Miniprotein binders against Cell death abnormality protein 12 (ced-12). Designs and how they scored, part 4

Target 1, 147 residues: Cell death abnormality protein 12 (ced-12), of Caenorhabditis briggsae (a8xez1r348to494)
Amino acid sequence: SEIQKVLDIDSANENSEEDVEIWRTKLAEHRCGRLATVAMVLFGEKSPQDLRMLISENTMRIEGGKWQLIPMWMRCCDITAELFGLLPGRDELDRLISIIFSTDSPFPAVFSCIVHLFHRTWREMQAKGGEMDKVASFVLEQLRHVL

## First folded at step 24 (miniprotein)

Design c7 (from e4 with A20R A26E K27S V64K)
Fold by ESMFold2, fold request of step 27:
Structure c7 (fold): chain B 147 residues (1-147), chain A 91 residues (1-91)
Amino acid sequence: as target 1 above (147 residues)
Amino acid sequence: SPELRELRREIFELELEIFRLMLEAESLGDPEELFEEIYRLYYELWYLYEELYWAERNGDPEEKIQELKDRLNELRSKIEQLKERLEELKS
């Protein structure tokens, strides 16, 4: 399943069985549905060097100052969905699902850019583990000012 | 360094503009296949930001910093050209 592929990608972070079960539930219940998990899988499959670089930098951070991959990816999908909701005619999420079956579909591509922006914003804000929503709100607010 | 921090701020502003351009190109049906070109520019800006960030922290020589500034000027020019191309397509 796409959820299991996402969890397998994250397993390199030495997660507990308790954490994996929590994330499985949250991925299954994500408001973007399959669009979110497909975008995450495509990022890991099409940009493995970028993902490795982001995880490597995160691993070198001070304890308590690291993002967790699945929660971060979920917030990035939320931000990406908000961006598409700002365009006329983009409320039709079913039409967009067919686009994500290609490597150059707009949702996964924008998601990938958002992941990079989120990672950097986290670093610049010196965010802590409980501040995922705070960072996500900041990123989205910055984007709303120019869109 | 205030100068390097200002350059990173300018890159960040360009990155935000790139998101607008990507969504605009997509909303127009991606004529002339501009979306992928715009998408690549985002990563060029993102990596340029990172090079400036680490150059400051590593104390890299001014010659290296100048190379990064020259790259930023090239990217700004490319972005302006893309904005003009998109404006023409809105006719």
Scores: ipSAE 0.729, ipTM 0.906, lowest interface PAE 0.8, mean pLDDT 81
Fold by OpenDDE base, look of step 24:
Structure c7 (fold): chain B 147 residues (1-147), chain A 91 residues (1-91)
Amino acid sequence: as target 1 above (147 residues)
Amino acid sequence: SPELRELRREIFELELEIFRLMLEAESLGDPEELFEEIYRLYYELWYLYEELYWAERNGDPEEKIQELKDRLNELRSKIEQLKERLEELKS
């Protein structure tokens, strides 16, 4: 499954079994469903050098100042979904289905951009591990100003 | 430096605009495959931002900074061109 592929991408990191299972569950229950996991997998497959760079920089951060990949990706998916107007509601499922079954969906591409933006914003804000939502909110807010 | 911070801020604003352009292209159906060009442009901006950031952090020579400024000017031009193309598609 795509979920397992995502987990495998991050398998090299020292994650607790508990965290991995939490992420597995959250990925499975993510509002974007397969759209999210596909975007993550595609990022890893199509932009492996970028991913390596992101991880490399993150690993060099001081303890407590690092993001975790899968939680970061999930939030980036959330931001991406917001940009596409995939807001919680009655029509959300229909929109998701429409995007998922679109052969030319730009979601993965936009997602990749958001990942980079998130990572840089994390750096600029000198964010700490517990500030994932803060950074995500900032990124989303900045985007909302221009959209 | 204040100058370099301003440059990074400008690039950031351009990146945000690129997202708008990406979504606009998508909404138009992207008949001329402008989205891909816009997408590539985003990465060019991102790389430029990163280079500028690390150049400042590493104390790179002014020549390098000027090169990055020149690239920024080129990217501004490309962005305007893409915006014009999108407007043409909308009309």
Scores: ipSAE 0.707, ipTM 0.889, lowest interface PAE 0.7, mean pLDDT 89
Fold by OpenDDE base, fold request of step 26:
Structure c7 (fold): chain B 147 residues (1-147), chain A 91 residues (1-91)
Amino acid sequence: as target 1 above (147 residues)
Amino acid sequence: SPELRELRREIFELELEIFRLMLEAESLGDPEELFEEIYRLYYELWYLYEELYWAERNGDPEEKIQELKDRLNELRSKIEQLKERLEELKS
């Protein structure tokens, strides 16, 4: 499954079994559904070098100052979805997801950009492990100002 | 360096604008395949930002910094060109 592929991408990191199962569940229940997991898989497969660089830098951070990959990716998907106007009701979201998958969608590409932006913003803000939402909100707010 | 911080700030603003341009290209159906060019431009900006960041921390020579500034100027020009092309498509 795509979820398992995402988990496999992150398998090299020292994650607890508990966290892995939590992420499995959250990925399955993510509001963007398969759109999210596909974007993550594509990022890992199409941009492996970028991913390695991001992980490498993150690994070198002090303890407590690291992001976790899958939680980060989930929030980046949320931001990406909002840029595409995928915030309305659940029914509308499902419709949009269907449309996106039926066409050559730029969603994965935009997602990739957001991931890089998030990572850098994390560094600039000197974010701590528990500030995932803070960083996400900042990124989204900055984007909203220009859109 | 205040100067380098300002440069990074500028790049950040340009990166944000690139997102707008990407979405605009998409809305137009990207008939001229502009999206890919815009997308590539984003990463050029992103890498430029990173290079400036690390150059400062690593104490790279001024010559390297100037090279990065020159690249930024080129990217500014490319962004304007893309914006013009998008406007032409809207007309």
Scores: ipSAE 0.703, ipTM 0.891, lowest interface PAE 0.6, mean pLDDT 89
Fold by OpenDDE base, fold request of step 26:
Structure c7 (fold): chain B 147 residues (1-147), chain A 91 residues (1-91)
Amino acid sequence: as target 1 above (147 residues)
Amino acid sequence: SPELRELRREIFELELEIFRLMLEAESLGDPEELFEEIYRLYYELWYLYEELYWAERNGDPEEKIQELKDRLNELRSKIEQLKERLEELKS
């Protein structure tokens, strides 16, 4: 499954078994469903060099200043979904459905951009491990201003 | 430096605009090639931002900074071209 593939991508990190199971559940219950997990898998498979770069930089951060990959990805999916929902004339849910059933959906591409933006924003905000929502909110708010 | 910070700020604004262009292109059902160009442009901006960031931290020479400024000017031009193409699709 895509969920397992996502977990496998992050398997090199020293995550607790408890965290892994929490993430498994959250991925399965994510509002974007398979759209989210597919985007994550595609990022890992299609942009491995970028992923390695992000992980490497994150690893070099001081203790307490690191993001966790899967939680970060989930929030980036949320941001991506909201961006598509902000399109005029469409309800968020209807838009998401449309994207899910589109064979040429740009969701993974936009998602990848958000991941990079989130990572950079994390650095510039000198974010702590518990501030993912703060960083996500900032990124989303900046994007809302331009839309 | 204040100058380099301002340049990064500008790039950030351009990156945000690129998101708008991506969504607009998608809503218009643009050709895949156009979206790809917009998508690539985002990463060109992103990498440029990173290069400026590290150039400042590493104390890179002015010649390197000027090169990055020149690239930024080129990217600005590309953005305008993409905007024009999108406007044509709206017509």
Scores: ipSAE 0.704, ipTM 0.891, lowest interface PAE 0.6, mean pLDDT 89
Fold by ESMFold2, fold request of step 27:
Structure c7 (fold): chain B 147 residues (1-147), chain A 91 residues (1-91)
Amino acid sequence: as target 1 above (147 residues)
Amino acid sequence: SPELRELRREIFELELEIFRLMLEAESLGDPEELFEEIYRLYYELWYLYEELYWAERNGDPEEKIQELKDRLNELRSKIEQLKERLEELKS
């Protein structure tokens, strides 16, 4: 599956079959779940070395101070969509997916930058696993100040 | 170190500005292929921030810190040039 390709890049010890099923279900329930899935696959295919570097640094953090890959990417996708002023309903989702698959689409590039910014912000805030929304809100608020 | 913290804060603010520039270039239809150039500057800033972060934690020598400051000055100049090019395209 496309989700499994992304999870294979992450450590096998951190991605039990039970965890994968939980995140697959959560992606299906998320309003932008299809968009997050496509963005994850594109990032993993285009920048596998960058993804491995981010995961490697994350695994060196203390327990409880690590982000979880799929929830983090879903929040980064939400942030990216907010920058483009795109709040898709189900009918608009196919348009956003078309934007991502476009050769010249800016969405994957901005998404990649947001992932890097989120990863670093998490470290700087010394965030814990329950603070995903707090970090996301901080990143989005900082971006809104320049837009 | 207050100095290094201030430099990292400045880099962070420049990174945020890059998002504005990327979106602006896209909204203009990217007539000079500026989006890719702006996008690459984001990563130069991101990795510069990381080098400063680890240089402080590792206690790297002042000569290394000065090299990173010089790199930041180069990036500031590139960003200002990109801002000027984007403003010309608006007119």
Scores: ipSAE 0.686, ipTM 0.889, lowest interface PAE 0.9, mean pLDDT 76
Fold by ESMFold2, look of step 24:
Formats: sequence, structure tokens, C-alpha cells
Structure c7 (fold): chain B 147 residues (1-147), chain A 91 residues (1-91)
Amino acid sequence: as target 1 above (147 residues)
Amino acid sequence: SPELRELRREIFELELEIFRLMLEAESLGDPEELFEEIYRLYYELWYLYEELYWAERNGDPEEKIQELKDRLNELRSKIEQLKERLEELKS
């Protein structure tokens, strides 16, 4: 898998502190991108009507006021991981994967809720294409006040 | 209208509470299978918020708005019942 490929690269290149730091950084950069893809696939399989509804509303927005799907998924995954307190690392990657593929895992459910909250928050803030991080920060701060 | 904005704000605060409840249920191992129940309530609240949002934009009649308010009251009652069940598990 893409996650295992990243882990293999990190293990194979542990020849110096500089090399380890480089590949540790690449692993962290890929952490939520791969996870967001898996989580959204599960979202689309369990609730395809919800996904179509969110996309349909977004396409009706004024040009420049639409979120982009992939960046939105990545930010929602980051927010969800923050709620679960997940950290990067080989052991954490294995645990995260098992959480995602478990039928009883809470991660996909919370992720789906975060996607819905993000979508609406974007609309309420009248956000524009360059404001992905601003909306994500607002959503996370609102959740932090409750937790 | 100011009234509808306040109702949507109240729903938003309940939605945030749902995230806390979902995480609490999971952290306790969910022995009474509350997580799925709590999760479904989030979507009921989210869609209720959306119905109020579009009802205002579409100029829907006050009869429909009153129905939405009644649904909010029912959801708040369900949430309080789940909070009580969750508190029993902590003790």
C-alpha cells in the first residue's frame, strides 16, 4: 500500500540522522493524505447520498467561493486526527490503519461529521478558495472549546 | 430573521456537544452501544439546521418553521436522555 511504501522507504534509508529526518518528514506529510482518501472512500460507500448533496451545494456557490474536495478532505482528516490525539510514527500508522478499516471504528463516523461541519462552516464564513486553513482553524477551535 | 439565527446557533452548540459525547462513549468502550445512537443524532441536528437555513431563504410558512422547532425540542430531549445514560456508565 502507499502507507507501507512510505514506511519501507523510511526503514531502508536509515543510514544517517539527516536521511532519517528527511524521510520522517515525508512520512508526516503523507500521514493524512492517505488517511483522508481511505476515510472518504468509506464515507462515500456508507453515505453516497450525503456526499452527492454536499458536492451539489458546493457547485451552486459563486465561483471563487467553493471548497476544493481534496484539500477539504485533508483538512478534515487533520481535524479528526487531532480529536483522537493521533501522532505520526510507524506504530501509530499501523494503529490508524486498523482504526480506519475496523467496522466498529469511530474514526470514519467522526470524520464524516467533521466533513459536514466543515462544509457548512465554509458557507457561514463566506470563505473563498484561499481560505481553507482559516476555515479549518475555526472548526478545530470550536471543537476545542467543547473537549 | 433574528429568531431563526438563534435557533441555528442553538443547534450548532448541540452539534459540538455531540462530538464530545461520541468521544466519551468511545473512551468508555461503548458498553451500551451508545456511539451509533449519538452519531445518528448529529446528522438529525445537521439536517435540521439545513432545513431552517433553507426555510428562511425560501420564505417557507411559519407552520413549517414551527414543525422544525418541535423537532428540535424532541432532539434535545433525546440528547439529554443519552447524556444521562452516559453519566450512569461513568459512575
Scores: ipSAE 0.703, ipTM 0.904, lowest interface PAE 0.8, mean pLDDT 75
Fold by OpenDDE base, last read:
Structure c7 (fold): chain B 147 residues (1-147), chain A 91 residues (1-91)
Amino acid sequence: as target 1 above (147 residues)
Amino acid sequence: SPELRELRREIFELELEIFRLMLEAESLGDPEELFEEIYRLYYELWYLYEELYWAERNGDPEEKIQELKDRLNELRSKIEQLKERLEELKS
């Protein structure tokens, strides 16, 4: 499953078994469904060098200043989904449905961009591990201003 | 430096604009190639931002900074071209 693939991507990191199972559940229950996990898998597969760089930089941070990959990805997916929902005249749910069944979905591409933006924003905000939502909200708010 | 901070701010604004362009292009049913160009441009900006960040942090020579400024100018031009192409698509 895509969920397991996502978990496998992060398996090299020091995560508790409890966290992993929590993430498994959250991935399964994510509002974007398979779209989320596919985007994550594609990021890992299509941009492995970027992922390595992101992880490398994150690894060099103090423990309290590190993001966790899967939680970050889930939030980036939420941001991505909301961006599509912010398009005038479009219902988010309908848009997501269209994306899911589209053979030419821009979702993974936009998602990838958001991941990088999130990572950089995390650094500049000197974010702590528990400030995922704060960083996500900031990123989303900045994007809302231009949409 | 204030100058480099301003440059990064500018790049950030351009990155945000690129998101708008990506979504706009998608909504207009743009050719795959156009979206890819916009997408690639985002990462050119992103990497430029990173390079500026590390150049400042590492105390890179002014020559390197100037190179990055030159690249930024090129990217500005590309963005304008993409915007024009999108406008044409709207018409």
Scores: ipSAE 0.708, ipTM 0.891, lowest interface PAE 0.6, mean pLDDT 89

Design c7 (from e4 with A20R A26E K27S V64K)
Fold by ESMFold2, fold request of step 26:
Structure c7 (fold): chain B 147 residues (1-147), chain A 91 residues (1-91)
Amino acid sequence: as target 1 above (147 residues)
Amino acid sequence: SPELRELRREIFELELEIFRLMLEAESLGDPEELFEEIYRLYYELWYLYEELYWAERNGDPEEKIQELKDRLNELRSKIEQLKERLEELKS
């Protein structure tokens, strides 16, 4: 599947078929789950070397100070959707998928930038595994100060 | 180093400004294909930040640090020109 391709790039984690199904379930239940899935797949397809670089750096971090890939990308997708003013609601976002990921849409590009910013901010804040929301809030707050 | 930390903070602030510019270009209908140009500047800034970050931690020589500072000056100028282009298109 498309999620498995992303997990194959994330060689720092040993992934079982059960782990893959856990992440698929979490994505399906997330409010922006399909949007996040498509954004992640496009990132991995268009920028595989960037993905490998981010994962490689993450594996060098101290234990307990690493982000988990799927949760991190889900939060980056939430931040990106917020910047574009996308209204909350699973049905509304699912219907907008084809428009958002058209060839001329800026969403994948901004998402990619947000992923890079999130990754670096995590390092700068010396964040721990339970601090995903704290980092996400900081990133969004900083962006809102400029907008 | 306080100097290098200040440079990285400036790059961070410029990166945030880039998000504003990307959204502005999109709201104008992406005239002159500005969105892609702005997008590329984000990554130039992001990788410059990373080079400064690792240069300090690796103890890289002053010649390397000066190259990175020169690159930042170039990027500041590009961003200012981009802001001027966007302001002209609004009018």
Scores: ipSAE 0.689, ipTM 0.890, lowest interface PAE 1.0, mean pLDDT 79
Fold by OpenDDE base, fold request of step 26:
Structure c7 (fold): chain B 147 residues (1-147), chain A 91 residues (1-91)
Amino acid sequence: as target 1 above (147 residues)
Amino acid sequence: SPELRELRREIFELELEIFRLMLEAESLGDPEELFEEIYRLYYELWYLYEELYWAERNGDPEEKIQELKDRLNELRSKIEQLKERLEELKS
């Protein structure tokens, strides 16, 4: 499954079994369903060098100042979904349905951009591990101002 | 450097605009090629931002900074061209 693939991508990190199961559950219950997990898998598979760079920089941060990959990805999916919902004349649900049934969905592409933006914003804000929502909110707010 | 901070801010604003362009292109049912160009442009901006960030952090010479500024000017031009193409699709 895509969920297992996502978990496998992050398997190199020292994650507790408890965290893994929490992420498994959250991925399975994510509002975007397979759209989210597919985007994550595609990012790892189609942009492996980018992912390695992000992880490398993150690992160099002090303890407590690092993001966790899967939680970060989930928030980036939420932001991505919100962006599609911000299109005039469309609501999030209808847009997501349309994207889900499209074989050539732009969702993974936008998602990948959000991941990079989130990562950089994390650095600029000197964010700590417990501030993922703060960073996500900032990113989303900046995008809302332009959209 | 206040100047470099301003440049990064400008790039950030352009990146945000690219998101708008991506979403608009998709909503218009544009050819995949146009979306891909917009998508690539985002990463060109993103990498430019990163290069500028590290150049400042590493104390790179002004010549390097000027090169990055020149690239930014080129990217601005590309963005305007893409915007024009999108407007044509709306008509």
Scores: ipSAE 0.701, ipTM 0.890, lowest interface PAE 0.6, mean pLDDT 89
Fold by OpenDDE base, last read:
Structure c7 (fold): chain B 147 residues (1-147), chain A 91 residues (1-91)
Amino acid sequence: as target 1 above (147 residues)
Amino acid sequence: SPELRELRREIFELELEIFRLMLEAESLGDPEELFEEIYRLYYELWYLYEELYWAERNGDPEEKIQELKDRLNELRSKIEQLKERLEELKS
């Protein structure tokens, strides 16, 4: 499954079995469904160099100042979904459905951009591990102003 | 420096605009090629931002900074061209 693929991508990191199981559940219950996991897998497969770069920089951060990959990805997916939902005349759910069944879905592409933006914003804000939502909210708010 | 911080701010604003352009292109049912071009511009801006950040952090020479400024000007021009193309598609 795509969920297992996502977990496998992050398997190189020292994660507790408890965290892995929590992430498995949250990925399965994510509002974007397979769209989320597909975007994550595609990011890892199509942009492995970028992913390695992001992880490398994150690893170099001080203890307590690191993001966790899967939680970060889930929030980036939420932001991406909301961006598409901000389009006039379209419901978020309907938009997501349209994207999921689109042959050429822009969702993974936009998702990838958000991941990079999130990572950079994390650095600029000197964010701590517990400030995932704070960073996500900031990123989303900045985007809302121009959309 | 204040100057470099301002440059990064400008790039950030352009990146945000790129998101708008991406969504607009998608909403218009635009050909894949135009979206791809817009998408590539985002990464050009993102990498430019990163290069400026690390250039400042590493104390790179002013010549390198000027090169990055020149690239920024080129990217601004490309963004305007893409905006014009999108307007043409709306008509």
Scores: ipSAE 0.707, ipTM 0.892, lowest interface PAE 0.6, mean pLDDT 89
Fold by ESMFold2, fold request of step 26:
Structure c7 (fold): chain B 147 residues (1-147), chain A 91 residues (1-91)
Amino acid sequence: as target 1 above (147 residues)
Amino acid sequence: SPELRELRREIFELELEIFRLMLEAESLGDPEELFEEIYRLYYELWYLYEELYWAERNGDPEEKIQELKDRLNELRSKIEQLKERLEELKS
């Protein structure tokens, strides 16, 4: 199960919230389905040094100024899905089916880039707990100006 | 430093452009394996931004900062070449 792998990655980094069953439910309900959890698993398995570096910087922040991994990843998936929903030439259903059956899906790659951008934007905005949606909105607005 | 802040702002603008290029390459069916090349450029820019950010805060020597500026010039050139390649594939 990709959900269990995501939860295992989160717990292995010892920076997660203690509400694993809440995260399991939210991951299962994510609008991108398995595409989201596959992207998260690929980030943690293919870029473990990047993940470690992001977590290390985050843990050095003052209390109340840290992002939580699972919620942050979920917002990054939302942003990524918005980018693919704006691609011309396909409706949303056909696009999701194509991405899921692709041998080299672009969704996980763009997701990984969005995670890096989100982390940096959080730092630059000096964001606090509870400001996840504000940071996500800023990132998406910046991207909309280019697209 | 106003100069270093402006360089980081330029890198950020290039990063945003990379997202446009990645989606464009995907919409064309990823000819010439351009998506992966564009994807790697994003990380080169992202890490360059971070190196400049920390170099300024750590007071790193000017020679290190100049190396980072030279790397940015190389990345600008690569991005312009990718834009031209994508435009040719549309025609």
Scores: ipSAE 0.734, ipTM 0.904, lowest interface PAE 0.8, mean pLDDT 81

